# VH-VL binders against q9vpl3, part 129

Target 1, 224 residues: q9vpl3
Amino acid sequence: RGKINIQRPKAPHYERARVVAVTQPKYPELPKAKSCFKTRAERTQQQQENPYNEIIAREVRNWLDHSRLVAFFHLSSITADDIFRVRVQLHKQNLHLKSYGSKIIEQAVKNTRYEAIVPLFHSNHCIVFSPDPEKTAALLRIVRRVPQMVLLGGIVEETMLSRNQLVAYAQMPGLHAVQAQLVQTLSQAPGHLIQQLQAHQNSFVQVLDVHAKNQMNEETPKST
Short names: E, the ipSAE of ESMFold2; O, the ipSAE of OpenDDE; V2, 0.75 times the mean of E and O plus 0.25 times the DockQ between their complexes.

## First folded at step 6 (VH-VL)

Design s53 (framework fv_anetumab)
Fold by ESMFold2-Fast, scan of step 6:
Structure s53 (fold): chain C 224 residues (1-224), chain A 121 residues (1-121), chain B 111 residues (1-111)
Amino acid sequence: as target 1 above (224 residues)
Amino acid sequence: QVELVQSGAEVKKPGESLKISCKGSGYSFTDYWIGWVRQAPGKGLEWMGIIDPSDSYTRYSPSFQGQVTISADKSISTAYLQWSSLKASDTAMYYCARDEGIYDSYYFDYWGQGTLVTVSS
Amino acid sequence: DIALTQPASVSGSPGQSITISCTGTSSDVGGYNYVSWYQQHPGKAPKLMIYEVSDRPSGVSNRFSGSKSGNTASLTISGLQAEDEADYYCSSYTSSSTPYVFGGGTKLTVL
C-alpha cells in the first residue's frame, strides 16, 4: 500500500517526449487511395487525409478518358496480400486495378459523360482500367477467382455496358471488328428500341385519331 | 516438352543451411507460378508456398511462413527453396510444381521429380 | 494444416468401378469449382488427373472422371486396371492465403 510521500517525483516530460519520438513514423504516410479493400471508415479517413482531391480527380479523369476498357466492381472484405495478388495477375494482362474514394470519383466525373457511374460508388468499390478492350475476357477469367469482387458493369470503347452486356462481349470469339460491331449494336439497342416504340405509339395515336374522326363523321354525317 | 528438373538428394545435419533448385524448360518460365509441396516420409502432400518468377512475388502457407524462403532467378528459369537452419523434422521429399496462376488456375499441371532431403545427426 | 477428408483406402478388382470422396466445407469444396485430383505411384511425383472438379488434362484416360455434390467432390475410376493402384489426393482452393489444401490421401488397391 502506498504512503503520502512528496519524495516520489512524477515522471519528467522529456521521458514522455522520448517515448513519443521513438513511436513516431519515420517515413511519410503514403496515400492509401490505390487500395481497393478499405473499410468504410478507412475510406472516409482517406478522403479527409487527401488535401489534393482535385489532382487525384484529374488522374481518375485521365484514366477514364484514355482507357478503352473500364470495369466497375463492388468489393467485400479482403486482405492486402490477396488484393496484391489480384493486382499482379491483372497487371500481367495490362489491366490496372485502382481504388478511389466515392467523393473523388464524383468530383472526377461530375459534368462529364461519365456522370452516370456515380451511383455505383456509394459503397466499397474498385475499378479496372485497360487500353485494350480485347482483355475483357482475361479480366473476367481472373476475377472469377476473387469472390469478393462483384462485377457491376463497365465501359468498352466509350460505351456503357451492363454486367450481362460485358459478359456477352467477353464471350464473343473472333476478330476485334466483330466485337466492335457487337458493342455498337448493344449501345444502339435501347435508343433504337425507344425510337421504334415511339414510332409505334405515334402510329397508334394516328390510328386512334382516324378512328375518332370516322366515329364522329358516322355519328353526325350532316355536320361535315 | 514441358519439364521441371530438381536438384539431387541432400543429406544434412541439424542447424545447417540448404538451398534446393527447380529448373523449368520447354515453356515460358515467367508465365507460370512455381509452387513447393512437401511430403514427409509415409505422409501426404502439404503446400509450402508459391512464387511468381516474373516479379518474385511469394505467398507462403501459414505452417511454413518464416521457416523457409522461396526465390527465383528468371534469367536461368530456376526457382529455389531455402532453409537457414535445418531441423530433423525437415526430413521429407520436396516437389516443385507449375501453376498458370491466371485464368482460374489453382492446380499444378506439371511436377518435378522431387528432391529428397534427409536431416540426421 | 487443414486437410480435406478422404477415406484412407479403397479397393476394387480389375474391370470394376470405384469412387473416392473428398469432403470439405461450404467455404472450400462447396464454395468453389477449384477441385483437383492427383495420382501418385510409390517413389514417384504426383500426376494431375482432374482439375476444376471435372476437367481432364490431355493424356489422362477417360476412365477417370470427377464430380461434385454440395461439399463433397468425387473421383470415379471405371474399368479398373492394375496400373491404377496408387495414392490419390484431392486438393481444393480455400482462400487466397491457402489456395492449395490437400486431402489426406486414399490408397487404391487393385486385387
Scores: ipSAE 0.006, ipTM 0.449, lowest interface PAE 10.9, mean pLDDT 77

Design s54 (framework fv_anetumab; at its last look DockQ between E and O 0.32; V2 from the best seeds 0.00; counts 0 for: pae E 7.3 > 2)
Fold by ESMFold2-Fast, scan of step 6:
Structure s54 (fold): chain C 224 residues (1-224), chain A 121 residues (1-121), chain B 111 residues (1-111)
Amino acid sequence: as target 1 above (224 residues)
Amino acid sequence: QVELVQSGAEVKKPGESLKISCKGSGYSFTDYWIGWVRQAPGKGLEWMGIIDPSDSYTRYSPSFQGQVTISADKSISTAYLQWSSLKASDTAMYYCARDEGIYDSYYFDYWGQGTLVTVSS
Amino acid sequence: DIALTQPASVSGSPGQSITISCTGTSSDVGGYNYVSWYQQHPGKAPKLMIYEVSNRPSGVSNRFSGSKSGNTASLTISGLQAEDEADYYCSSWDSSSTPYVFGGGTKLTVL
């Protein structure tokens, strides 16, 4: 697989030409009329879906389709400067940290084999994409030092892996050995991995609080 | 092929400084973390701290924070454990050990032979 | 504060099977699959025998196996041999304090 082809670059709006382009018909803004039916407002909202979400959802699908490694993380409170440093370190290893809204992810994975990941994204989250599955170890070495990012699981070579399985994958030497292990993992009960991912998320807040507290306590020397 | 070679035994007096070493060979030194584990005479194993040699990031056990300094020189594939002022209670065998540094799967796959440090007057 | 609990000693005869326990809490052994086991012969450095509860490194005899039930991890040695006589230490990741918490150690005597 080649690199992900991002959707055509968003062309600059013809801002300077807009004064002359006044003639372009615009979507008639449908006034929110008072309804005789309680559900009319809901129908109006249904008709006014956001086209921006579909464009970004297609971008997410392209990342999923062209990445051989996808890792899902819960993201605790972190400063813009700190996440930027992580993003830079990851980029050096051809690892691409992305954040998308839950609704966009739901639209992206709808009607795909990965639809079951949607519940993982109800809280703050981020996703790391890479075309190179050999970079899983590099990814986890970088994230090991970022207590605010907690691994939920991932997709490697189109196979859903739990947190523990992704960590085990990162420790395996050689492509052939890894492929044999993935085949063995796939031969297990099909729904088991999704159940493990969801169960792990359900105990998340407590695990995250303990993990963050442990990391922060160790990083707070009395001598400062 | 993978080997961790530690410096020789040391005999010191209380108040003296000391720096012991652990040299890695047979692998990419910066791809693995180096931990230090203490074993007092006749006692069990105690983790002291760990270093990522790629940028010298360190993490210490609460019991050893401020008591020792861990450092590394990646140009010669060597990690160090240092005391500014030794105490008699520092008498112990000190092991260095390699960790893959893979997320929260913490274990030591290769160990150095150990450095015996004796502090007495 | 609270170390992992191992029996101080265990003994067996050649050919017998023995088990060494390592008991912690839900914040270490019970909550995660990150238990490792180390073998230490007198005067020598520890050697990794088991990692992540049940995985065996290359070069370690298949007579050694690991398991976990609740807050207790176990190292089982089958077909016990004289060379197995050593101290055995368990270790676990503790989510509340440190990535390495060692048990007190168990002396295995082969009679």
Scores: ipSAE 0.320, ipTM 0.610, lowest interface PAE 2.3, mean pLDDT 79
Fold by ESMFold2, look of step 6:
Structure s54 (fold): chain C 224 residues (1-224), chain A 121 residues (1-121), chain B 111 residues (1-111)
Amino acid sequence: as target 1 above (224 residues)
Amino acid sequence: QVELVQSGAEVKKPGESLKISCKGSGYSFTDYWIGWVRQAPGKGLEWMGIIDPSDSYTRYSPSFQGQVTISADKSISTAYLQWSSLKASDTAMYYCARDEGIYDSYYFDYWGQGTLVTVSS
Amino acid sequence: DIALTQPASVSGSPGQSITISCTGTSSDVGGYNYVSWYQQHPGKAPKLMIYEVSNRPSGVSNRFSGSKSGNTASLTISGLQAEDEADYYCSSWDSSSTPYVFGGGTKLTVL
């Protein structure tokens, strides 16, 4: 009476299991913990004309306006415990894991250069926001531990980056690190200084070239 | 310039403990993961586990979970593989190998020279 | 603990091309592009020859190439040389249980 000793049921015999499977009513199985995360986004999507959607859209705009790093992920099935652990790990690095419905995202980016991101949110997804673009490497290192999160691309310093470009960005020295290296370099031989400045210049040119390509892609759409 | 230097060969008896090391140099140690790979005499390669030295996050192969401990000391750029009680079946060559710790990296680009562990009575 | 299947041995004459196969499942070789190939000479550590199916690291001869079709990855060595005689291992990311799985290895003999 207080303590219940429930033994595990014996697995049904193969033939009995087949009969039971055919005759049982099918109940829709909710997706795992990822479904709770996605279901929230889906419920928000269904409330398109609700004033609550405007409040959420303002939240998204605020994150976009104050985040120098934004990363977009496809999210496979994941347990509630695992996604909570990931959210905590990210938060310790000033990285903020969020999910929103596609209608909310569309409303939030309306009349901005970011309207192109809307299709990314028609499937199961999550977004990571941060004011610290230097945390891109830390972000990627954390999500490497989470095979359920698949990087799609991101925004760094208002520049849209593909998945490969974001990974390459994560491996480059930060602007502050380059500036600190210049101070340290003043104590070195002249030839060594020239080599280090050329290496840093090439890294900076790569970042600028990504930005310039994004500008040119906006200016020259193919017309029919 | 990237180099992984492992500790020397070991001859041990069953039941003894052992900790072997892998020291990385020529790169930023905490930017890359270190994996451990076992090769029994005349046999193939077996992945044992991997560690992120930046915070000691580890992941083990199911075959080795609970049988070894992988650790790292980032202050001296060194990863470790430990046994609490060796068995004769642990006789093998053990390699450490560097893996890129950034997303989309699942290969070992640099390998240590190997540590031969011989366990016999 | 899904091992990738490789032939136990392969042989070829100098100057010829040979192919070593690596067969897995849709949870590893078939589903993802994280296949790598390693060369190991006797008494030596393995050396990375191919990563991400078909990429060569710096310092690896262009005689080595990789490809994949369905659940089977392939390492092709053209213009065989005596120094190519070694054991070759494939590896892949595996979504089901481990981030790495190795093949059983293939001994390449250069006649």
Scores: ipSAE 0.021, ipTM 0.522, lowest interface PAE 7.3, mean pLDDT 76
Fold by OpenDDE, look of step 6:
Structure s54 (fold): chain C 224 residues (1-224), chain A 121 residues (1-121), chain B 111 residues (1-111)
Amino acid sequence: as target 1 above (224 residues)
Amino acid sequence: QVELVQSGAEVKKPGESLKISCKGSGYSFTDYWIGWVRQAPGKGLEWMGIIDPSDSYTRYSPSFQGQVTISADKSISTAYLQWSSLKASDTAMYYCARDEGIYDSYYFDYWGQGTLVTVSS
Amino acid sequence: DIALTQPASVSGSPGQSITISCTGTSSDVGGYNYVSWYQQHPGKAPKLMIYEVSNRPSGVSNRFSGSKSGNTASLTISGLQAEDEADYYCSSWDSSSTPYVFGGGTKLTVL
């Protein structure tokens, strides 16, 4: 009974080898954790002639129109889990993280004041919306945790800001407070100016009246 | 006015555990990160770690990773630095500081008064 | 580990202008405007004097100014006063590992 050489098993007979080769279980490649982010190609294909694109575009427009703070981010190799974590954190601050296809964005902003943002959406991107521009600092603090989120720029109070400008804006203490103070000062300025103008006029009139009275007293001939 | 008030000086023996505190006031405690900085006697400043009190996200300096634990209780606006087992080399002044930086900027705008920790056999 | 290099000591007379340098690498000080400066008097906590290279916090004297050239950040103190005698630390960040890196500190003596 020939010692089965366990270390170098003889190649099976050709027919057996053929059967073994054909019967080898093709284990489906474990689905690569489909990054929740469909490849650009898959996204583009799905966006072709989708009646929902218009609906989504309207949604984007609505977000843009009702947001006083909009921030644009590039996403560099971010995981779905990381996005989810950030989304939750942002949501706690009433910041809304959304992701849309480039074509949808283009459709949404076509012939609008936001058309200039289209070039920002050539890669994986996300948008953060907020009705409160004071949340800019909070937003930028949250994203510090996620280096994969690269700030591209934003819109604050209908003004498009570069990355640096947005950061600077976030660092400005109490813009609303300053604006409120400015508005208060401006609202008080006319009143104060009117008061100052009236005060000077009244003072002038008083001085003139005194002068006129003194002149009248000098012209009254002492009837002796 | 923004203030960070730290716990008092501590005198401990090697092997003992310690937890020191930093209480923030005059601002929204959860909106700013709190960092810890060590200063050994006659030495410079050394960053230890940082915490986001909103969800207790922490990041440590590699030199202090596993050596200390940073935590926070947002309900009382307090950050903590703790040791499980003190060493003589842990003798230093410890500062908490508020991080005011945003996005990719990191700097401390307000500092606590410091907590002196003395570890002597 | 990124290290920020500061002179160990600088000195000046009252009324003079002095400059403290902080030299890093291209990946830190040289790359971005994220340098901060802190003043520390003996037995006191550090105080922020300059952030982001040249910005001055409220309450800090205009005698303090910050600049950067290449990989070197500088803190300039004009009109030197006795009260300026302190240790000064620069700080920057390392994008790879440490968002907070301190220089070795500079002792400023007013003569």
Scores: ipSAE 0.645, ipTM 0.824, lowest interface PAE 0.7, mean pLDDT 86
ESMFold2 (binder alone), look of step 6: mean pLDDT 91; pTM 0.935

Design s55 (framework fv_anetumab; at its last look DockQ between E and O 0.01; V2 from the best seeds 0.00; counts 0 for: pae E 11.0 > 2, placed apart)
Fold by ESMFold2-Fast, scan of step 6:
Structure s55 (fold): chain C 224 residues (1-224), chain A 121 residues (1-121), chain B 111 residues (1-111)
Amino acid sequence: as target 1 above (224 residues)
Amino acid sequence: QVELVQSGAEVKKPGESLKISCKGSGYSFTDYWIGWVRQAPGKGLEWMGIIDPSDSYTRYSPSFQGQVTISADKSISTAYLQWSSLKASDTAMYYCARDEGIYDSYYFDYWGQGTLVTVSS
Amino acid sequence: DIALTQPASVSGSPGQSITISCTGTSSDVGGYNYVSWYQQHPGKAPKLMIYEVSNRPSGVSNRFSGSKSGNTASLTISGLQAEDEADYYCSSYDYSSTPYVFGGGTKLTVL
C-alpha cells in the first residue's frame, strides 16, 4: 500500500503522566535466576563484530585494488626507530609500508583471488604497497639492509609471484609494458622452465640495459 | 671494463694495525656493494663482511664482528678493511669482490686480485 | 654450522664431460635459485662462472652449465680442456645464518 489510511491520533497532555507510570521498568521485581537459560549459542549470538575492523579491512582492500606492486614480508623483532627509518627510506621511493592484524587481512581478502595469502600472516608481518611496479628493485635494495624483514612473495600487475619470481622481476630494468609481459610469462612457468626463462631474462636484461642507457642519454641536456 | 684493484702485500708483527684498500673503476661505485672474503693457507673461501658505499652501511659475519672494520670513501671509489691489532691467525689472502646488492641474490661478479697479509714475529 | 658439501676432487680426460655436486639444505641450496660457482686457478682470484643456478656471465664458455635438483646443485663442464684444471667453489644464500655460504671446494684434475 502506497498510503496510510489511518493517522495516529494526537496524544492528550493529561495522559503523559499515566504513560510514564505504566512504562516504569519492573526489572527489580524479578531479581532471581537472570541467566539460567543462557547457553554457549546464546552467548555467541550476543557477541557483535567490531565495526572498526570492517573499516580497516576496506582500507586494506582499497590498497590492494589500487596498488600495482604489493610485497609481503615476515617481520622479526625490530625497534620502533629501525622500522621508522625503513618506512622513511621506502616513502622516498613511493613505497608504503603498512602493518595490519591477521584477522583484518583475512577479512579484506576473503572471497577474493588473493585469499591464498592468509597463511603468510599467521606470524608478525608487514606489507609494502606501491602504484609503481618499476620500484620493485628499489624496494628489494632497501629491505636487503633490514634482515628482520624476510620477503615471502608479492603481487605485481594483479599476478601473484613467489619470492624467487619477484626477485627475478626486480632484475628487469625497463618499461611497465615490458615488465607486465614478463610477469605473465614468469607466473605461468613451472619450476623446470624457470631456469630457461632466467637465461633468456639475462639476455633480455642486457637489451633493456642498452635501451635504458639510451633513454637516459637522450634525456641528458645536450648543451653543457 | 669493471676492475677492482687492491693494495700490495703486507708483512706485519702481532699487535700492529693495518688498513688495506680496494679501488673500483669502470662502473658506478655507489651502485654496488663491496664484500671482503678471506682465504687462509690451504683453506677455502670465508666471507667477512660487506659494505654499501652509498651510505657506508656495513654487515659483518659473526666470526669477524668486532675483529675488523670495513669502511669506504665514495669520493675516491675505495673500500677498506682494517685491523686495530693483528694476530698471527690473521695471516691469509684477502679478496674484495663486487655484489649487485639486490635482496638475497648474493654473488660476487668481479673480484680484486687479492692482498696477502702475513703476520709473524 | 655446516658448509655446503662438495667432493674433494674430480678428474677427467680432455674432451670428456664432468659434473661437480654441491649439496646443502632447504634453507640454502634447496630453498632458493641463488647458487653461484667460482673457478680459482692457483695463486689467482676466484672468477664467477655461474650465478643464480644456471646463468653464465659474459665471457664464460658455454661448456660450463649449472643445474639444481632439490638440495643439490651441479656444475657440468663439457669438452674438458687443460685450462679447466682449477679449484671450483659453490656458494649459496642461507637465510638462517650468513648471506654467503661457500662449499669446501673441489679440485678438478685434467689428466
Scores: ipSAE 0.263, ipTM 0.578, lowest interface PAE 2.6, mean pLDDT 78
Fold by OpenDDE, look of step 6:
Structure s55 (fold): chain C 224 residues (1-224), chain A 121 residues (1-121), chain B 111 residues (1-111)
Amino acid sequence: as target 1 above (224 residues)
Amino acid sequence: QVELVQSGAEVKKPGESLKISCKGSGYSFTDYWIGWVRQAPGKGLEWMGIIDPSDSYTRYSPSFQGQVTISADKSISTAYLQWSSLKASDTAMYYCARDEGIYDSYYFDYWGQGTLVTVSS
Amino acid sequence: DIALTQPASVSGSPGQSITISCTGTSSDVGGYNYVSWYQQHPGKAPKLMIYEVSNRPSGVSNRFSGSKSGNTASLTISGLQAEDEADYYCSSYDYSSTPYVFGGGTKLTVL
């Protein structure tokens, strides 16, 4: 009984080979996780003068107007699953990740102070919105997990910030902490000023008293 | 004040399992990543891995991937480093440290006191 | 393993200024301003001295300063004191591999 050479199996008979070739389960290529981001082409086709675009633009404006923190990201070959994961994580921090087409953004920010952001949206981008600027650090920590999200810049308290400026802002003590420090410093200043003013006044009064006493002593005729 | 307190020194034999701990206090534990750094006797610092305690996201150094497991329990503000089977070469000081970096900046601002692990036959 | 290169040892007299170098590549030290320096006394945990090339954490003496040129970061200690005797480690982000790469360490001796 010939040792079945398992290393080089004899080619099956032609008919069997045909059947095996035809019966090979074509495993459907797992649909490449359609990037939740419609291809630029698909987005552009849908962005025809659709009344819907106006609605979305209004939504974007609303987000911009009510957000104290806005961060802009470029998305480089990110999967829908990755986006979902990061979205969930951001949401837990009250950070809202949105993606809009470039035309929609352009329409949304037209004739507004945010018009300067339009050039940032030439490719796949996403925006993170937050009502709380103190969440900047949290945002930047979360996105560390997602190298496909490239920080381009942002808006904090209505001020446009570069990438570096936004990172720097995130590293600063929270506004409340700074305000508290300022208030503490300012609250100490009047006390110190009052002390200094009072010290000078007291010194003046002392000098005047000494002068008055000396004058009184000079005017007291020695009743010899 | 921010503090990281590690578990005490361990003396083990080859083949034994070990789990050491690092407890954070004085800050929001879930807001900062925790890293582990190894220092063999008389040698330099080696980064082992890092964990986000908020959801236990972990990243390992290639040299330590599969060799150790980093975990965290956010309910008690504690990070862990564990071995399933210790080797003599695992003899070292192990430090946990808080990562304060943001986005693409990585640095440790607070360090634990270290845990000496001695593995001897 | 991509390691940052540090001198094995440096020495100085009290009151002098010394510099410790940390040399990497364009993918780490040269690529970004993400170099940190740590001081470690014998039997003690490392302490952060400098982060992001030149920033000092609170409580760190102004005698410590950091800079970078090309692929080389430098830690300068001015007015050298006996207490400065320690091992110093540089660290950097490596974009190509790991978020943390440490140098080999430099032993500073105060004569």
Scores: ipSAE 0.639, ipTM 0.821, lowest interface PAE 0.7, mean pLDDT 86
Fold by ESMFold2, look of step 6:
Structure s55 (fold): chain C 224 residues (1-224), chain A 121 residues (1-121), chain B 111 residues (1-111)
Amino acid sequence: as target 1 above (224 residues)
Amino acid sequence: QVELVQSGAEVKKPGESLKISCKGSGYSFTDYWIGWVRQAPGKGLEWMGIIDPSDSYTRYSPSFQGQVTISADKSISTAYLQWSSLKASDTAMYYCARDEGIYDSYYFDYWGQGTLVTVSS
Amino acid sequence: DIALTQPASVSGSPGQSITISCTGTSSDVGGYNYVSWYQQHPGKAPKLMIYEVSNRPSGVSNRFSGSKSGNTASLTISGLQAEDEADYYCSSYDYSSTPYVFGGGTKLTVL
C-alpha cells in the first residue's frame, strides 16, 4: 500500500509540527547504498511518479484557473515549524501556500498565457493562491512578519502585477469597482511586467551577493 | 474513547433563539477542529461551518454565513451552534464532527450523536 | 449548498460486490484528493469509511475500498453483508464553493 498524499495524517499542534517535518522533504546527501531488491511499494511509486507529475500539474492548473489572487515569493531558508505556522495563518484567510518544482510549473502552464512565469521558479520559491482578491492586504500583513518570504509579484483578476503594483492594489479603497479599474489599467503590458519581475529577481540576487561579500569583508579587520 | 456528546433535542417556535452544544472528550479539544453539519428530514448532509477552538477561527459555508453563529468554550471542551431567530426551515438534525484542521484534512473522523431541532408554530 | 451527484439507491445480494459513484467537477473530486465516504444507518450518526479517496480508517473492513477516475469517485463494497445496508455519502473539498461538499446520498439495500 503506497502513499500518494503523505500529508493525510494531521495531528494536534505539537504532533502537526512533527508530522509536517516527517512529510516534508529533507535535503540530506543522497544515500549511496541501494538495495538490490526494490519493494512493491517502491516500484509502484516510481511508476506513479511519472503519471503523478501530470496529476500535480493538473492541481496547479486548477489553482491558477480558480484563483483570482496569485502571489509569487522567493523563499529563503525557513524552518519547517515556521513555514507550517505561516501556512496555517494564510489558510485561515483562504490563502493557500504551495510550492512546486519548476518542471511541474512548466508542464502546468505550457501553452497558456502564464508560460512566462516559469523562470521565477528556478530558485527556492512558494506561491500563494486564493479565490479572494480582497485578501491581498491580509496576505501582505501576514508575510511582512516572515522575512524569509520575499514578494516578487502576482496575478490579480488574471492580470500580472509587479511587486509594487500588488502592494498598491492592496492599499486601494475596498470598493470592487476601484480595484477592478486599477487591475484593468495595469493589464496593458503583461510582457513588460514579466520582464520587470525577472529584473527584480535578478537585482535581488545581486543585492544578496553584495551583502554576502560585505559580510565577508566585515569578518576581516577591514571595513564594516 | 474519542467522543462528541451533543445536547438534547429541542422543540422551538419561529423567532426564538437557540444554542446547541457539542462536548468533546477523550482527546485534546483545542488540537482539533469542530464542524457542524445539517441534515433536513429525509435529506442529505450539508456542511454549515467549522471552528478551531484554540483561537476561535471560524469559517462558514456561504449558505449559512450570517444565519448561524459557531463558537467554542475551550475551558469546558465545548463547541456551540446558535441561532438568534429560528425559522421553520431550520427544522433538521444537527451533527458536530471532528476534523484535524487546515491542510490535508477535509474529512470528519468522529461525529456526535446529533441534535434534533424542531421549529414549528 | 451544492451537492455531488450520487445514485439515489443501489442494491445487491449478500456476497456480491457493489459500487457507488460520486460525481463532481474539476473544482472538487476531479482536482483534489480530498474525497471521503460516510456510512449512516437509520437513526444513527454518519461514520467515516474512506478518506483521501482510498484510505480506510482503523476499524473499517477492507471490504470497503475507494477510487477515483476523472471527476468521479467510487466506493466499492466487496462481500456484501446485511449490516452494510445503510445510506452512503461522499464528500469532497471544493475550492469554488465550500471546503466540504456532500453528495446527495445513496441508499444501499441488501437482500
Scores: ipSAE 0.007, ipTM 0.470, lowest interface PAE 11.0, mean pLDDT 76
ESMFold2 (binder alone), look of step 6: mean pLDDT 91; pTM 0.940

